# VH-VL binders against q9umr5, part 242

Target 1, 268 residues: q9umr5
Amino acid sequence: SYKPVIVVHGLFDSSYSFRHLLEYINETHPGTVVTVLDLFDGRESLRPLWEQVQGFREAVVPIMAKAPQGVHLICYSQGGLVCRALLSVMDDHNVDSFISLSSPQMGQYGDTDYLKWLFPTSMRSNLYRICYSPWGQEFSICNYWHDPHHDDLYLNASSFLALINGERDHPNATVWRKNFLRVGHLVLIGGPDDGVITPWQSSFFGFYDANETVLEMEEQLVYLRDSFGLKTLLARGAIVRCPMAGISHTAWHSNRTLYETCIEPWLS
Below, E stands for the ipSAE of ESMFold2; O stands for the ipSAE of OpenDDE; V2 stands for 0.75 times the mean of E and O plus 0.25 times the DockQ between their complexes.

## First folded at step 8 (VH-VL)

Design qg53 (framework fv_nofazinlimab; at its last look DockQ between E and O 0.65; V2 from the best seeds 0.82)
Fold by ESMFold2, look of step 10:
Structure qg53 (fold): chain C 268 residues (1-268), chain A 123 residues (1-123), chain B 112 residues (1-112)
Amino acid sequence: as target 1 above (268 residues)
Amino acid sequence: QVQLVQSGAEVKKPGSSVKVSCKASGGTFSNYYISWVRQAPGQGLEYLGIIIPEYGTANYNEKFKGRVTITADKSTSTAYMELSSLRSEDTAVYYCARGSKWFDSTPYYMDVWGQGTMVTVSS
Amino acid sequence: DVVMTQSPLSLPVTLGQPASISCRSSQSLVRSDGNTYLYWFQQRPGQSPRRLIYKVSNRDSGVPDRFSGSGSGTDFTLKISRVEAEDVGVYYCMQGTYWPPTFGQGTKLEIK
């Protein structure tokens, strides 16, 4: 039978957003147990990401324990960062496919409607003043804000992204890398018409240099140093890229072609 | 310098289908965006859809969803556009165009165009 | 879909004089990265379209300096400082900020 699937939602999101994805899985893989985690919904998705990781960890433990052959993760947007942290902190995870659905894996640096709504007097060029403060780091958006023009502040102030990327020394780095490397496949999904993830190549571990030129995953220091296992995974053939044009941020989990091409093959 | 050469003109009956080819030469193909655009006689340009041949990930203008299929054959550096259930209003010149590499953010739209393929739908 | 509106639709110009084509979008074309994905294409009689301008104001290789693009937000302009006989054709603006890409109606440039 098919491995259970665990779904982790994104910012300002809820389990209802995944009703179409559930329908697709039921049609193509009948009998699959799919759990859409109903935690940190809506406004609660703004809580610090480590708090969210702890809550989601508690929810996934019994599911993984009941499935000794393994589980799959489908993790959307901000949820993909939660899931990557889960893979690092859980000594006992049994995740086969980690499907990262348009997630800001290398961070976010964009003037979006979400930015305007949360910080109406700020733009991406000056948000570092807010996000790289102790009170700013109490908000999930700031936990993965990555200003390429203030990398020193990012490295010092980030309580989440700089740690899970291994960009700052910490005592858990070796153990987190070992845990992450137990994943069977890392499936990266995203595209240029997303409209929210900025740069959209963050979904593929690409990101801006200081001139706002996007460097690909293989050009990033975290890849070159293999700080959390990306180089090892790529060499193992465990990284799958599935880019698709013409999909907006809120449509990744409700597009059948995207599901059939990029998600379905990995739900063994 | 990359060149795009399309298949020849076609005359079709209503209700049938047409498949237009677009062969790339003089450059790499599979990791670039390939777009399809049409132009009815005396009218403007209309976007049909796009593919990244390396991944086979095609997407379509919703206006044509269900009737258009875009595919690619990496081994021959050829993209295909198939339009089914043809109507007289589908009479147009159909163009393929190559954009940037899929990873590039800009410019990814249509810097190299094929010569066009006239498709006439007539009873 | 984003509606792109060009003006004028027909533009007769005396050889050697300037020409200006307006393009307006139904919503802002500025993306979250601060870039504006507005393009201009030229289609000479009997030919395929040719890209002239990308991202509002950047000329493609081989495009004469007499072509320039400008604008922001929803309002964009293509200018030809001194029209030559080879400039006859139809000019299209296109937005690439929102899927699907959409074109203006076209502006037919003619020599008087």
Scores: ipSAE 0.833, ipTM 0.912, lowest interface PAE 0.8, mean pLDDT 92
Fold by OpenDDE, look of step 10:
Structure qg53 (fold): chain C 268 residues (1-268), chain A 123 residues (1-123), chain B 112 residues (1-112)
Amino acid sequence: as target 1 above (268 residues)
Amino acid sequence: QVQLVQSGAEVKKPGSSVKVSCKASGGTFSNYYISWVRQAPGQGLEYLGIIIPEYGTANYNEKFKGRVTITADKSTSTAYMELSSLRSEDTAVYYCARGSKWFDSTPYYMDVWGQGTMVTVSS
Amino acid sequence: DVVMTQSPLSLPVTLGQPASISCRSSQSLVRSDGNTYLYWFQQRPGQSPRRLIYKVSNRDSGVPDRFSGSGSGTDFTLKISRVEAEDVGVYYCMQGTYWPPTFGQGTKLEIK
């Protein structure tokens, strides 16, 4: 029998977006119990990510309890960050594969349609003024806003990303690292034609330096310091990178080729 | 200097399959995108698909409706393009071309091209 | 798919005279990252395509300075300041902003 699959959606998303994914899983892995968590849909996805983490935790705990052999997580876009945090705070999770589907794992710093919608008068270069305020941090988007030109503000004001990354010291850093390292495999999916995740390499824990040069995961401080276990995971062969060209952000969960290549192999 | 050397000309019957190879020499292979493009006689260029050999992740032009399969062998620095259910309209010169490194934002960079492989589909 | 339209399709030119090729896209080729992924390729008779220009106006190494690319949004131009005999061939524009990449019809440059 196949391990249960839990799906976590992204920003302004719903379970409907995963109808194709469900079809693919059912076709290729018949009998798989797939649960698309219908929490924090639509506008509710703007709620603070820690609130979302708590809500999703309550939902996944009973699922995990019924699956002693483990479960797989497919987490799309913003959901990928929620899932990473979830795995960091859960000392008893049994996740075999954590599939991060086009998630801004190292944060977001780009002008997207979402940003234009929420902040129509603000460019990415000015969002730090909003996002690194106490009221800004009440929005999920700001929880993973990572301004490379205002690192001090990021480190001090980011109430989510900086913490799960271990970039800011906190009393749970060691425990969170330990918990996250319980994952069997971390599958990182993304690509250059995404159009939303900025930079798209964020899906692979790459990100801008102070000159907006994109650096790879291995060049990041969080990796070098192994602050939440990336270096350890890589060393034991637990990180899988699956980049693909030609996939737009809204197509990662519905593209058959992508599913067969990057998702399906990790559902067994 | 980086070169892409393709396999020789092919003559195929309708309904059969053809597999063209593209071997890279003079540089790194696995970390770069490889694209496939074809050109029918006297016609323009048509994009077929792309692969990252390091990860084996390929994507395809939907126009070919699953008839194209792109693979790669890192150990031999060779990319492959297989086209099935061949038709007379598939008669063309097929090219491989190198893109940027996968971590860059220019997968369709196409700065280096193979010499082309003529595939003739005839009864 | 994005449609690339070149004009003219046939371009007879006298040696030493300038040439200009137009390429129009069906939609803006400006990507979310602010870049425009428009390329120009040259294909001499019996040869593989060769990239001349990337991102609208950047010449590849080894490409003579008589070649220049310009344009923005949906309208692009390749110019040859002084056509030489070796410039005979077909020229293609290509967009790499949207999947799948698409080419123009090609412009056949010939010497009068």
Scores: ipSAE 0.935, ipTM 0.958, lowest interface PAE 0.4, mean pLDDT 96
Fold by ESMFold2-Fast, scan of step 8:
Parts: sequence; C-alpha cells; structure tokens
Structure qg53 (fold): chain C 268 residues (1-268), chain A 123 residues (1-123), chain B 112 residues (1-112)
Amino acid sequence: as target 1 above (268 residues)
Amino acid sequence: QVQLVQSGAEVKKPGSSVKVSCKASGGTFSNYYISWVRQAPGQGLEYLGIIIPEYGTANYNEKFKGRVTITADKSTSTAYMELSSLRSEDTAVYYCARGSKWFDSTPYYMDVWGQGTMVTVSS
Amino acid sequence: DVVMTQSPLSLPVTLGQPASISCRSSQSLVRSDGNTYLYWFQQRPGQSPRRLIYKVSNRDSGVPDRFSGSGSGTDFTLKISRVEAEDVGVYYCMQGTYWPPTFGQGTKLEIK
C-alpha cells in the first residue's frame, strides 16, 4: 500500500484548489489516503507563520502516528515554508518525501497582485518599511519577505524565515537541523513562468544578491555553512530538483504533465 | 560557441509519426532550455514545447499536447521532438532553439537555432 | 495566449532609407522581476531565424548598430536607421513573458 499524503495549501488558498491533484493521485496510486489540511484558509493564511506551524503540527501528529511506514508531504507555495518549519520543530516526524511545490524557500522579493491587494500604494522597493516592523511581522507574507537591498533589516527583523534558514541564531537551531535531516527526500519544484514567486529560483534555494543577480543554492551562505542541512542532504542524494517551464503559480497542483514528471515518482 | 544540428528532411503519410533530432556541439547542453518551433511554408512561427535535458522536464503548448513528445539524451547531447497522428497541416520546417541555462530567467531566449528539418505530410 | 500584432505586414523600403516596425501585445509584458521579455528576430529567405534584439532594446553581438529596439509595456518598435540589401527578410517580434511564447505575424521587408 501507498504511504499517506498530507497536503498543505498556500496564501489565500483552501482544500478545493487540490481537487485535480487528488484525482491524479487516485489514478496513479489508488487507495492512497490523502489528507488536505483545512486550516488557515483564505484570509486566515495571513496569520503569522509560527502560529500556522503550531496549528498544522497539531493536525499532522495523529496522521503520522497512524503511519509507522512514513508519510509524504505536498506543500504548495507559502505552505512549503510551513512544512519546512514542521520538519524542524518535530523531533519525531516520519516524513519520507517532502514535495515543495513552488515555495519561496529563500524568500520573496517581487511586485505581485497579492501585494497590490494588501498594500495598494507599495512597491517591492518600499515594502521593507512595513514588513520589517513588529506590526508587519504579524502577517505571513512579511515573514518571508526578503529584500536583497536591506539584508541587515531582514536578518534582524524576520521572525520566521531568517530563523528557519539558520541565517540568524536561535537556541533550537541544532535540534531543528537534526530534525530536518530525517527527511527522506526533499523534492523541489518550480519554474520561470510561475509569475508570483520572485525570484522563481527561490523554490530551489536560489536568491538575489545585492545587485539582483540570482545565485544558486550551492552559492548561498546557508548552504555553504550547512546551517539547516542542505549540504548534507545534497551529499546524501536526498535533494531532487524538478524545474518545469510553462507552469503559472495557480497551476502547479492542477497540471497533469507536472504531476506525472515531478510528483508521481515520489509517492511510494 | 554551440551549434545545433538537426536531422534530415522527412516525407510522411497522414496518421504516422515523425521524430526529429537536434544535436548540440561545441558547448554545454544539459543545463540549457531547448525549445521546438515550427513554420509552415510561407507562414509564421508556432511554438511547440520545451525541455530541460538535465532533468528531463518537458512541457508542451496546449495546442499540441497529446501529440508531441520532447525528450533528450544527455550522453549524446541530443534533443528529440516526436509528433504523432500527422495531418497535412503539420507540413512545416521544425526548428530547435536554445534558451538560457535553466536557472536563468530566460527560457525562451532562443539565441542559437538549428538549421531546420522539413517534414512533409502527404498521401 | 498573448496576441502579438505587427504592423506593417509588408514594408517596401528604398536602399539607404530608414525602416520602422511596430509590435503590440494584448497585455503588458513586464514580468514580476521587473524585466520585459520582448525579442526581435530576422529571417532571411531559406534561413533559420536569427535573434537581433533581446529584452526590448539589447542588441546581440554581431548585429549591426543600425538596428535598434525600443518600447515598454505593450508597445514596441524595431528600427533600422539605413536599410541595406542584406536586410531583406521577414522580421518577427516574440514575447517570452508568458507561456506559451508567441510571435507576431511577421513583417516582410523588401527593397523597392
């Protein structure tokens, strides 16, 4: 039988968005128990990411406990960051495949419609003034805002991403690294036509330098220092890269070609 | 300096399939996007699909999905485009073209093109 | 799909005179990274397309400086300051901002 699959949605999202993904899984892996977590839906997805991590943690514990052979995570967009934290804070998780579906793993720095909805007069160059305030850090989107021109503010003010990436010190960093390293496979999915995640290479742990040149994962200080285990995972052969052109942000969970190529092989 | 060299002209019957090759020489292959574009005689350019050879990740224009398959063999630095269920309307010159490295933001950069392969579909 | 519209479709030009080709997109070509992925290609009779311009205004190496690209948002122009005999061919604009990439209908440049 197939291991259970847990799905974690993204910003302004809900379980309904995954109807096609569930159809694909049922076709290729009939009998798989798929649980789409129905927490922090819609505008509640704006709650601080650490609050979301706590809620999702409570939901996944009984599912993992009932599956001694392990579980798979499919985590979409912002949900991929929730799953990053889950894997670090849970000292007994049994996750085999962590499938990160176009998630801003190194952060976000781009002009998107979501920013226009929330901050109509802002642009990416000015959003650091809001996001790196105590008030801004009460919103999930600001928890992973990563302005490459104000890296000092990001490191000092980020209450979530800088900590989970090991870019700023935390008392639990060593334990979080140990926990994260228990994952079987880190499957990274993303692509240039996403249109929301900026830079899109953030889904592969790439990110802008101060000149807005995108540097790959292996050039990042967090990788070089092995701050949370990326270098160790890559050396074990546990990191899978599956980039695909032609997929927009809202289509990662509903494109059959993407599913067959990048997701299906990792659902044992 | 990379060159893309395509296979020779083909004449096919309706309902058959054709597989065109595109071999890269003189540079790196696997980490670049490879696109396929066609041009019917006297007409404009039409996009078919793309692949990243290193990962085998191909995607297709919806118009051709189900009929086109793009693959790559990294050991021979060769990309392939197979088109099935051929119709007379598929008569065209088929081109491969190189994009940027996959990690860059320009998959449709198309700075290097193959010489083209004429595929004629006739009864 | 994004529609790319070129004008004129036929452009007869006297040798040594300037030529200008317009390209309009059905929606803004600015990507979330702030860049505009608009390209210009030249296709001489019997040859593969050759890229002349990338990201609106950047000229490829080996492309004569008589070629220039300009524009923003949805409205783009390719200019040839002094047409030469070797410039005969069909010129295509292409957008690479949205999947699938789409081409204009082509502008046939002819010497009169």
Scores: ipSAE 0.836, ipTM 0.910, lowest interface PAE 0.6, mean pLDDT 92
ESMFold2 (binder alone), look of step 10: mean pLDDT 91; pTM 0.938

Design qg54 (framework fv_nofazinlimab)
Fold by ESMFold2-Fast, scan of step 8:
Structure qg54 (fold): chain C 268 residues (1-268), chain A 123 residues (1-123), chain B 112 residues (1-112)
Amino acid sequence: as target 1 above (268 residues)
Amino acid sequence: QVQLVQSGAEVKKPGSSVKVSCKASGGTFSNYYISWVRQAPGQGLEYLGRIIPEYGTANYNEKFKGRVTITADKSTSTAYMELSSLRSEDTAVYYCARGSKWFDSTPYYMDVWGQGTMVTVSS
Amino acid sequence: DVVMTQSPLSLPVTLGQPASISCRSSQSLVRSDGNTYLYWFQQRPGQSPRRLIYKVSNRDSGVPDRFSGSGSGTDFTLKISRVEAEDVGVYYCMQGTYWPPTFGQGTKLEIK
């Protein structure tokens, strides 16, 4: 039998977006129990990420308890950050493959239609004024806003991403690292034609320096310091990088070639 | 300093398939985008698809979906483009070209080109 | 697919005089990262295309400064300030903002 699969959606999204993914899994791994979590759907996806982590945690506990052989996570966009935190805060997770589907793992710095809807007059250059306020940090999208020109504000004000990435100290950092390192495989998926995740290399732990030059994962301080275990996982052979061109942000979960290339091999 | 060297000209009958190779020399290729572009005689350029050799991940222009397959062999630093069910209108020079590394800050298309491979489909 | 339209398709010019080629896209080429992925290629007779310009206005290494690119949104121009004999060939614009990349029809530059 195949391990159960838990799916976590993204910003302004719901379980309906994964109908094609479910079809693909059923075709290649018939009998797999797939649970797409119906929490924080639509506008509720704007709630603070720590609140979402708590809610998803409560939902995944009974699923993991029923599957002593382990489970797989498929986490899309913002949902990939929720799953990052789940793997760190859960002392007892039994996740084998964590499949991160175009998630801004090092943060977001780009003018998107989602930001224009929420903050119509804001540009990426001035959004730091809103996002790094206490009020702004009550919105999920601001929890992973990473302005490379105001890194000091990001480090001090980010209530979520800077903490789970170990970029700012936290009392639980050692425990979170130990928990995260229990994951079997970290499968990173993303691509240059995504059109939303900026820089797209954020899905692979790359990010802008102060000159907006992207530095890849191996050049990041979080990797070099092994803050939450990336260097250890890479050395263990547990990180899979699967970039694919030609896929827009809303198509990652509905492209058969992507599924066959990047997802299917990691569903035991 | 990297050079892309393509296989020689091919003459094929309608309904057959052709497989063109593109070998990188003088530099790295596994982490670069390798694109395939064709040009019919006296016509413009048409994009077929691309691959990241490190991962074997390929994307195709929908116009050629089901007929084109792009693959790569990292051990020989060679990319391949196979086109099946050939028709006379597939007669063209086929080019491979290298783009930026997949992790570059601003990815770029086709800064280094192969010499081209003439594929003629007749009779 | 994004349609790229070049004008003129045939451009006879006198040596030493300026030349200008227009390229228009069916939709804006600005990507979400703020960059515009518009390229210009030169193809001399019997040769592979050579990239001259990337991201609208940046010259590739070894490209003479008499070549310049400009434009924004949907309207782009390649200018040659002083045409030399070696400039004869076909010039193509290309968009890389949307999949698949698409090319203009090409502009044939000829010496009068």
Scores: ipSAE 0.006, ipTM 0.458, lowest interface PAE 13.3, mean pLDDT 88

Design qg55 (framework fv_nofazinlimab; at its last look DockQ between E and O 0.64; V2 from the best seeds 0.82)
Fold by ESMFold2-Fast, scan of step 8:
Structure qg55 (fold): chain C 268 residues (1-268), chain A 123 residues (1-123), chain B 112 residues (1-112)
Amino acid sequence: as target 1 above (268 residues)
Amino acid sequence: QVQLVQSGAEVKKPGSSVKVSCKASGGTFSNYYIHWVRQAPGQGLEYLGYIIPEYGTANYNEKFKGRVTITADKSTSTAYMELSSLRSEDTAVYYCARGSKWFDSTPYYMDVWGQGTMVTVSS
Amino acid sequence: DVVMTQSPLSLPVTLGQPASISCRSSQSLVRSDGNTYLYWFQQRPGQSPRRLIYKVSNRDSGVPDRFSGSGSGTDFTLKISRVEAEDVGVYYCMQGTYWPPTFGQGTKLEIK
C-alpha cells in the first residue's frame, strides 16, 4: 500500500550503493516496491546530464504509469539534478515526495578529493577554463560547475544547470516550471560534513556570492523571480529542509539516523 | 546577548537515566546548533552530540549512540540531553554550548556555553 | 576519529614571560572550502570553557591581543606573549573539520 520508490544514483555510483537504504525501507515500510535505476553506472555517470535525463525518463515512465496513487523519488548527489530535470521535462509525472540527498542544486565550487582525482593538476579557481569549454560541457560534472568568480561564463556556457535553474533563458521554461510545481514535497537533505558538495548549502539552494559568502535560497535571484517554482513551493508548505551534520558524502544512503529523521517520514 | 542556563546537579544510581536541560534566552535559539559536551573530574572535554531545534535534527557521537538522546522544545527555547544506562564512568560535568546557525559553514563554533551540570553516578 | 595531541600537558610559567602551547592533528584539518576549523579554548578553575581563537588565528571579541594562534595543516600553536595571573587554567585545542569534533588532552598553565 505504500507508494513505489524510484532511486537515482550519483557520480561514479551504481545501484549497489543503496543496499542499506533498501534494508531501512523494508524494515519501516514492508512491501514497498523500490526500483534502483541501474542506468549510467560508474564511468557512464560522466555522460552529459541531458543524455542521462533522457535515459532515466524512459525508465521511469512505465513505473509511474503503474502507480496511479503516485511515486516517490530518492535522488543522490548528481542524481538530484537528474531528478530536477525529470520533474521539469515530464508533462505527466505523478511524484509525491522528491527526496534530494546531498545534491548540488545551485552547483559545485570546491577543492575536493573527487576533483583532485579527476583533475590532479587543477584547482577550483582554474577549472572554469575546462568546464566552460564546449568539450568540458560533454561531461556531467562540468554541467553543474558553478564558479562564483566567473558567473558570466557560467551563465553563457552551462548547458544544463543554468537552464534548469532558469538562470538563462530556454524556450520550454514556462512548461518546465508548470511540470515541476506538480511535485507534492521537495525534501532537501544535506550537511556541513559532506566533504564533497561545496558549498554544502548548495543542497538547500544556497550558494556563494562573488566574495564566497554563502547566501540562502531566499536571497537567490532564481527564488526571488520564482524561475522554476521554489517561491511558490515554499509558500505552499511543500519544501522540507532536513540538515544533518556528521554525515560524509558516501554515507547519506547508509546512515540509519539520517534515514529515520529525513527520509522515512516522507515515504507514505 | 544570549545565555544558556542549565538544570541543577543530579545524583543517579547505575543503570538509571538522567535528563539535563539547557534553556536559551532570546529568539535565535531555533536556528542554531545546540551542542552537548562532557568533562569527567580532572579529565578533558568529550563531545556527545547536537540538535538543531528548528528542524528537530540531531546526531550523536558513535560512542554514545543508543544511550544518548538530544531533544528540544522551541516554545520554551530549551534543549535536553538524556543519557540512559548510566555507569560510574558517566560521572562528569555536562555542558551545553551554542554553535553557529545551521546554514553557516561552522557548526562546531561553540561560542556560548552553559554553566555546566554535575551528574554523579554512584550507589 | 581525529586525534588531537597537545604539548606540553603542564606549563609552569613566570609572570610576564611568554608561553607557547602546541597542538597536532592526526590528519590535515583543511576542509573542502579551503578553511581550517581549529579552535582554542580556555577553562579557568571552576568555570565553563571560553573560546579564545577560531579558524586557527582569529581572536574572539574581548580576548586580549597577547593571545595569538597560528599554524596550518596538522601543526598549530597558541602563544601568550606575556602571561598574567588571570591566564591560569587549562587550554584545549579543538578540531571542527571532521565529525565528531575532538579536543586535545589540555594544557595546564600554572604560575611558578
Scores: ipSAE 0.829, ipTM 0.909, lowest interface PAE 0.8, mean pLDDT 92
Fold by OpenDDE, look of step 10:
Structure qg55 (fold): chain C 268 residues (1-268), chain A 123 residues (1-123), chain B 112 residues (1-112)
Amino acid sequence: as target 1 above (268 residues)
Amino acid sequence: QVQLVQSGAEVKKPGSSVKVSCKASGGTFSNYYIHWVRQAPGQGLEYLGYIIPEYGTANYNEKFKGRVTITADKSTSTAYMELSSLRSEDTAVYYCARGSKWFDSTPYYMDVWGQGTMVTVSS
Amino acid sequence: DVVMTQSPLSLPVTLGQPASISCRSSQSLVRSDGNTYLYWFQQRPGQSPRRLIYKVSNRDSGVPDRFSGSGSGTDFTLKISRVEAEDVGVYYCMQGTYWPPTFGQGTKLEIK
């Protein structure tokens, strides 16, 4: 039998967005129990990510308990960050494959339609004024806003991303690293035609330096310091990179070619 | 200098399949996009798809989905394009071309091209 | 798919005279990152395509300076300041902003 699959949605998503993914899984892995978690949908996805993590944790615990052989996580967009945090705080998770589907794992720094909607008077260059305030940190988007030009503010004010990255010292860093390292495989999916994740390389833990040059995962401090286990995971062959061009952000979960190439192999 | 060398001309019957190879030399292979483009006689250029050999990820023009398969062998620095259920309209010169590195935002650069492979589909 | 329209399709030119090819896209080729992924290719008779210009106006190495690309949004132009005999061939514009990449019809440059 196939291990259960748990799906975590992204910003403003609903379970309906994953109808094709469900179809693909049922077709290729019949009998798989797939649970799309219907939590923090729509505008509720703007709630603080730590709140979301707690909610999702409550939902996944019973699923994991019924699956002693392990489970797979498919986490889309913002959901990928939620899942990473979830795996960091859970000392007893049994996740085999953690599939990060076009997630801003290293943060977001780009003007998108959702940013324009939420902050119509703000450009990305000025968003730090809002996001790195206590008020801003009450919004999920700000929890992973990563301004490369205001690193000090990011490190000090980011209440989510900086912590799960181990970029800011905190008493749980060692334990979170240990917990996250329980994952069997980390599957990173993303691509240059995404149009939302900025830079798109963030899905692979790449990100801007102070000059907005995109650096790879291996050049990031979080990797070099192994602050949450990326270096360790890579060393033991547990990181899978699956880049694909020609996929828009809203199509990652519905593209058959993408599924067969990047998702299906890890659902065994 | 990076070069792409393709396999020789093919003559196929309708309904059959053809597999064209593209071997890279003189540079890095695995980390770059390899694109496939075709050109019917006296016509323009048509995009088929690509592969990133390092990861085996390929994507295809929807027009050819289901009939085209792009693969790669990193050990030989060779990419392959297979087209099935051939029709007379598939008669064309097929080109491979190198794109950017996978980590770049310009996948469709196509700065280096193979010499082309003529595929003739005739009964 | 994005439609690329070139004009003219046939371009007879006298040696030493300038040439201009237009390429129009069905939608703006400006990407979210602010870049415009418009390319120009040259295909001489019996040869593979060769990239001349990338991102609207950047010449590839080895491309003579008599070639220049310009434009923005949906309208682009390839110019040859002084046409030479070796410039005979078909020229294609291509957009790489949207999936899948699409080419113009091609412009056949001939010497009068």
Scores: ipSAE 0.931, ipTM 0.956, lowest interface PAE 0.5, mean pLDDT 95
Fold by ESMFold2, look of step 10:
Structure qg55 (fold): chain C 268 residues (1-268), chain A 123 residues (1-123), chain B 112 residues (1-112)
Amino acid sequence: as target 1 above (268 residues)
Amino acid sequence: QVQLVQSGAEVKKPGSSVKVSCKASGGTFSNYYIHWVRQAPGQGLEYLGYIIPEYGTANYNEKFKGRVTITADKSTSTAYMELSSLRSEDTAVYYCARGSKWFDSTPYYMDVWGQGTMVTVSS
Amino acid sequence: DVVMTQSPLSLPVTLGQPASISCRSSQSLVRSDGNTYLYWFQQRPGQSPRRLIYKVSNRDSGVPDRFSGSGSGTDFTLKISRVEAEDVGVYYCMQGTYWPPTFGQGTKLEIK
C-alpha cells in the first residue's frame, strides 16, 4: 500500500487549495491516506516561520508514528521552507519523498502583487530595511527575504533562512544536516512562469549573485560546502529536478500534467 | 553553431495526425527548451508548446490542449511534435526553435529556428 | 492571453530612410524581477524568423546597430535608422512575460 502523504500549504493559503491534488492522488493511488495540515491558515501564515515549524512538528509526529514505513511530504511555496526546517529539526522523521512545490528554498527577492499588498510603500530594493530588523523578522515573508545586494545584513539578521541553509554558524548545524540527510528523495518543482517566486530558480536552490545573475544550485556556497547536505544528496542520486513552464504560482497543485510528471512517481 | 533540421513537408487528410521531427546538431540539446511555433499561409506566428528533453517536461498552449503532444529522444537529439484530429485550419508551416537552458532567466528566448515543415490538410 | 498589437501593418520605406514600428501590449510586461520580456523578430521572404532584439532593447549578436528597440510597460518601438535592401520582410513583436507567449500581427516592411 502507499505511504501516507502530508501536505503543507503556503502564504495566505488554506487546505481547500489542495482539493484537486487530493483528487489526483485518489485516482492514481487509491487508499493513500492524505492529510492536509490545517494550521496557520490565511493571515496566520505570516507568523514567524519557527513558530510555524513548531506547530507543524506537533501535527506530523503522530502521523509519522502511525506510519513506521515512512511518509511523504508535499510542501507548497512558503510551506516548502517549513518542511525543510522540519527535516532538519526532527531527529526521528521518517520522510521518504520531500516534494517541494514551487518553494523559495534560497529565498525571495521580487516585486510581486503580494509584496504590494503586504508592504504597499516598499519595493524589493528597499524591503531589506524592514525585513532585516528584529520587528521584520516577526513576519514569515521576511524570514526568507534574501536581498542579494545586502548580503551582510541578510547573514546577520535572518532568524530562519540563513540558519537552515547553514549560511550563518550555529550550534545545531551538524545535527540539522544529519537529520536532513535521512530524507529519501528531494523533489524540486518550479518554473519560469510562476510569477511570484523570484528568482523562480530559488525552487531549485538557485539564486542571484550580486549582479542579479542566477547561479545554479551547484554554484552556491551552501552546496559547495555541503552545509546542510545538498552535495551529499545529489551525489547519492536523491535530488530530482522537475521544471515545468506555463504554470502560475496558484496552479501548481491543480495541474494534472504537473502531478503526473513531477509528483506521482514519488508517491510510493 | 547549433542547427535545427526538420522533417519534410506533409499532406494530410482531415481527422488524421501528423508528427514533425526536429533534429539538433552542432550543439547541446537536452537541457534546453525546444519550442514549437506555427504560421498559417499569409498569417502571423502562433505558439504551440515546448519540451525540456532532459526532464521530459512539456506544456502546451491551451488552444491546442488535447490535440498536441511534444516528445523528445535525447539519444538522437530529436524533438517531435504530433498534432491529432487535423482540420483545414491546421494547414501551416510548423517551426521548432531552441530556447534558453531550462535554468536560464530569459524565457521564450527562441534564438535558433528550424527551417520549417509545411503541413497541408486537404481532402 | 496577452494581446500584442502592431502598427503599422504595412510599411513602405525609401532605401536609406528611417523606419519605425510600434507594438502595444494589453497589459504591462514587467515581471517581478523588474525585467520586461519583449522581443522583436525579423522574417525575411521565404525564411524562418530571426530574433533581433530581446528584453526591449538588447540587440542579438550579429544584428546591425541600425536596429534599436525601446519602450516600457505596454508601449514598445523598433527603429531602423537607415533601411537597407536586406531589411525587407515581416517584423513581429512577441511578449514572453506571461504564458503563453504571444506575437503581434506583423509589420511588412517593403522598399518603395
Scores: ipSAE 0.829, ipTM 0.909, lowest interface PAE 0.9, mean pLDDT 92
ESMFold2 (binder alone), look of step 10: mean pLDDT 91; pTM 0.943

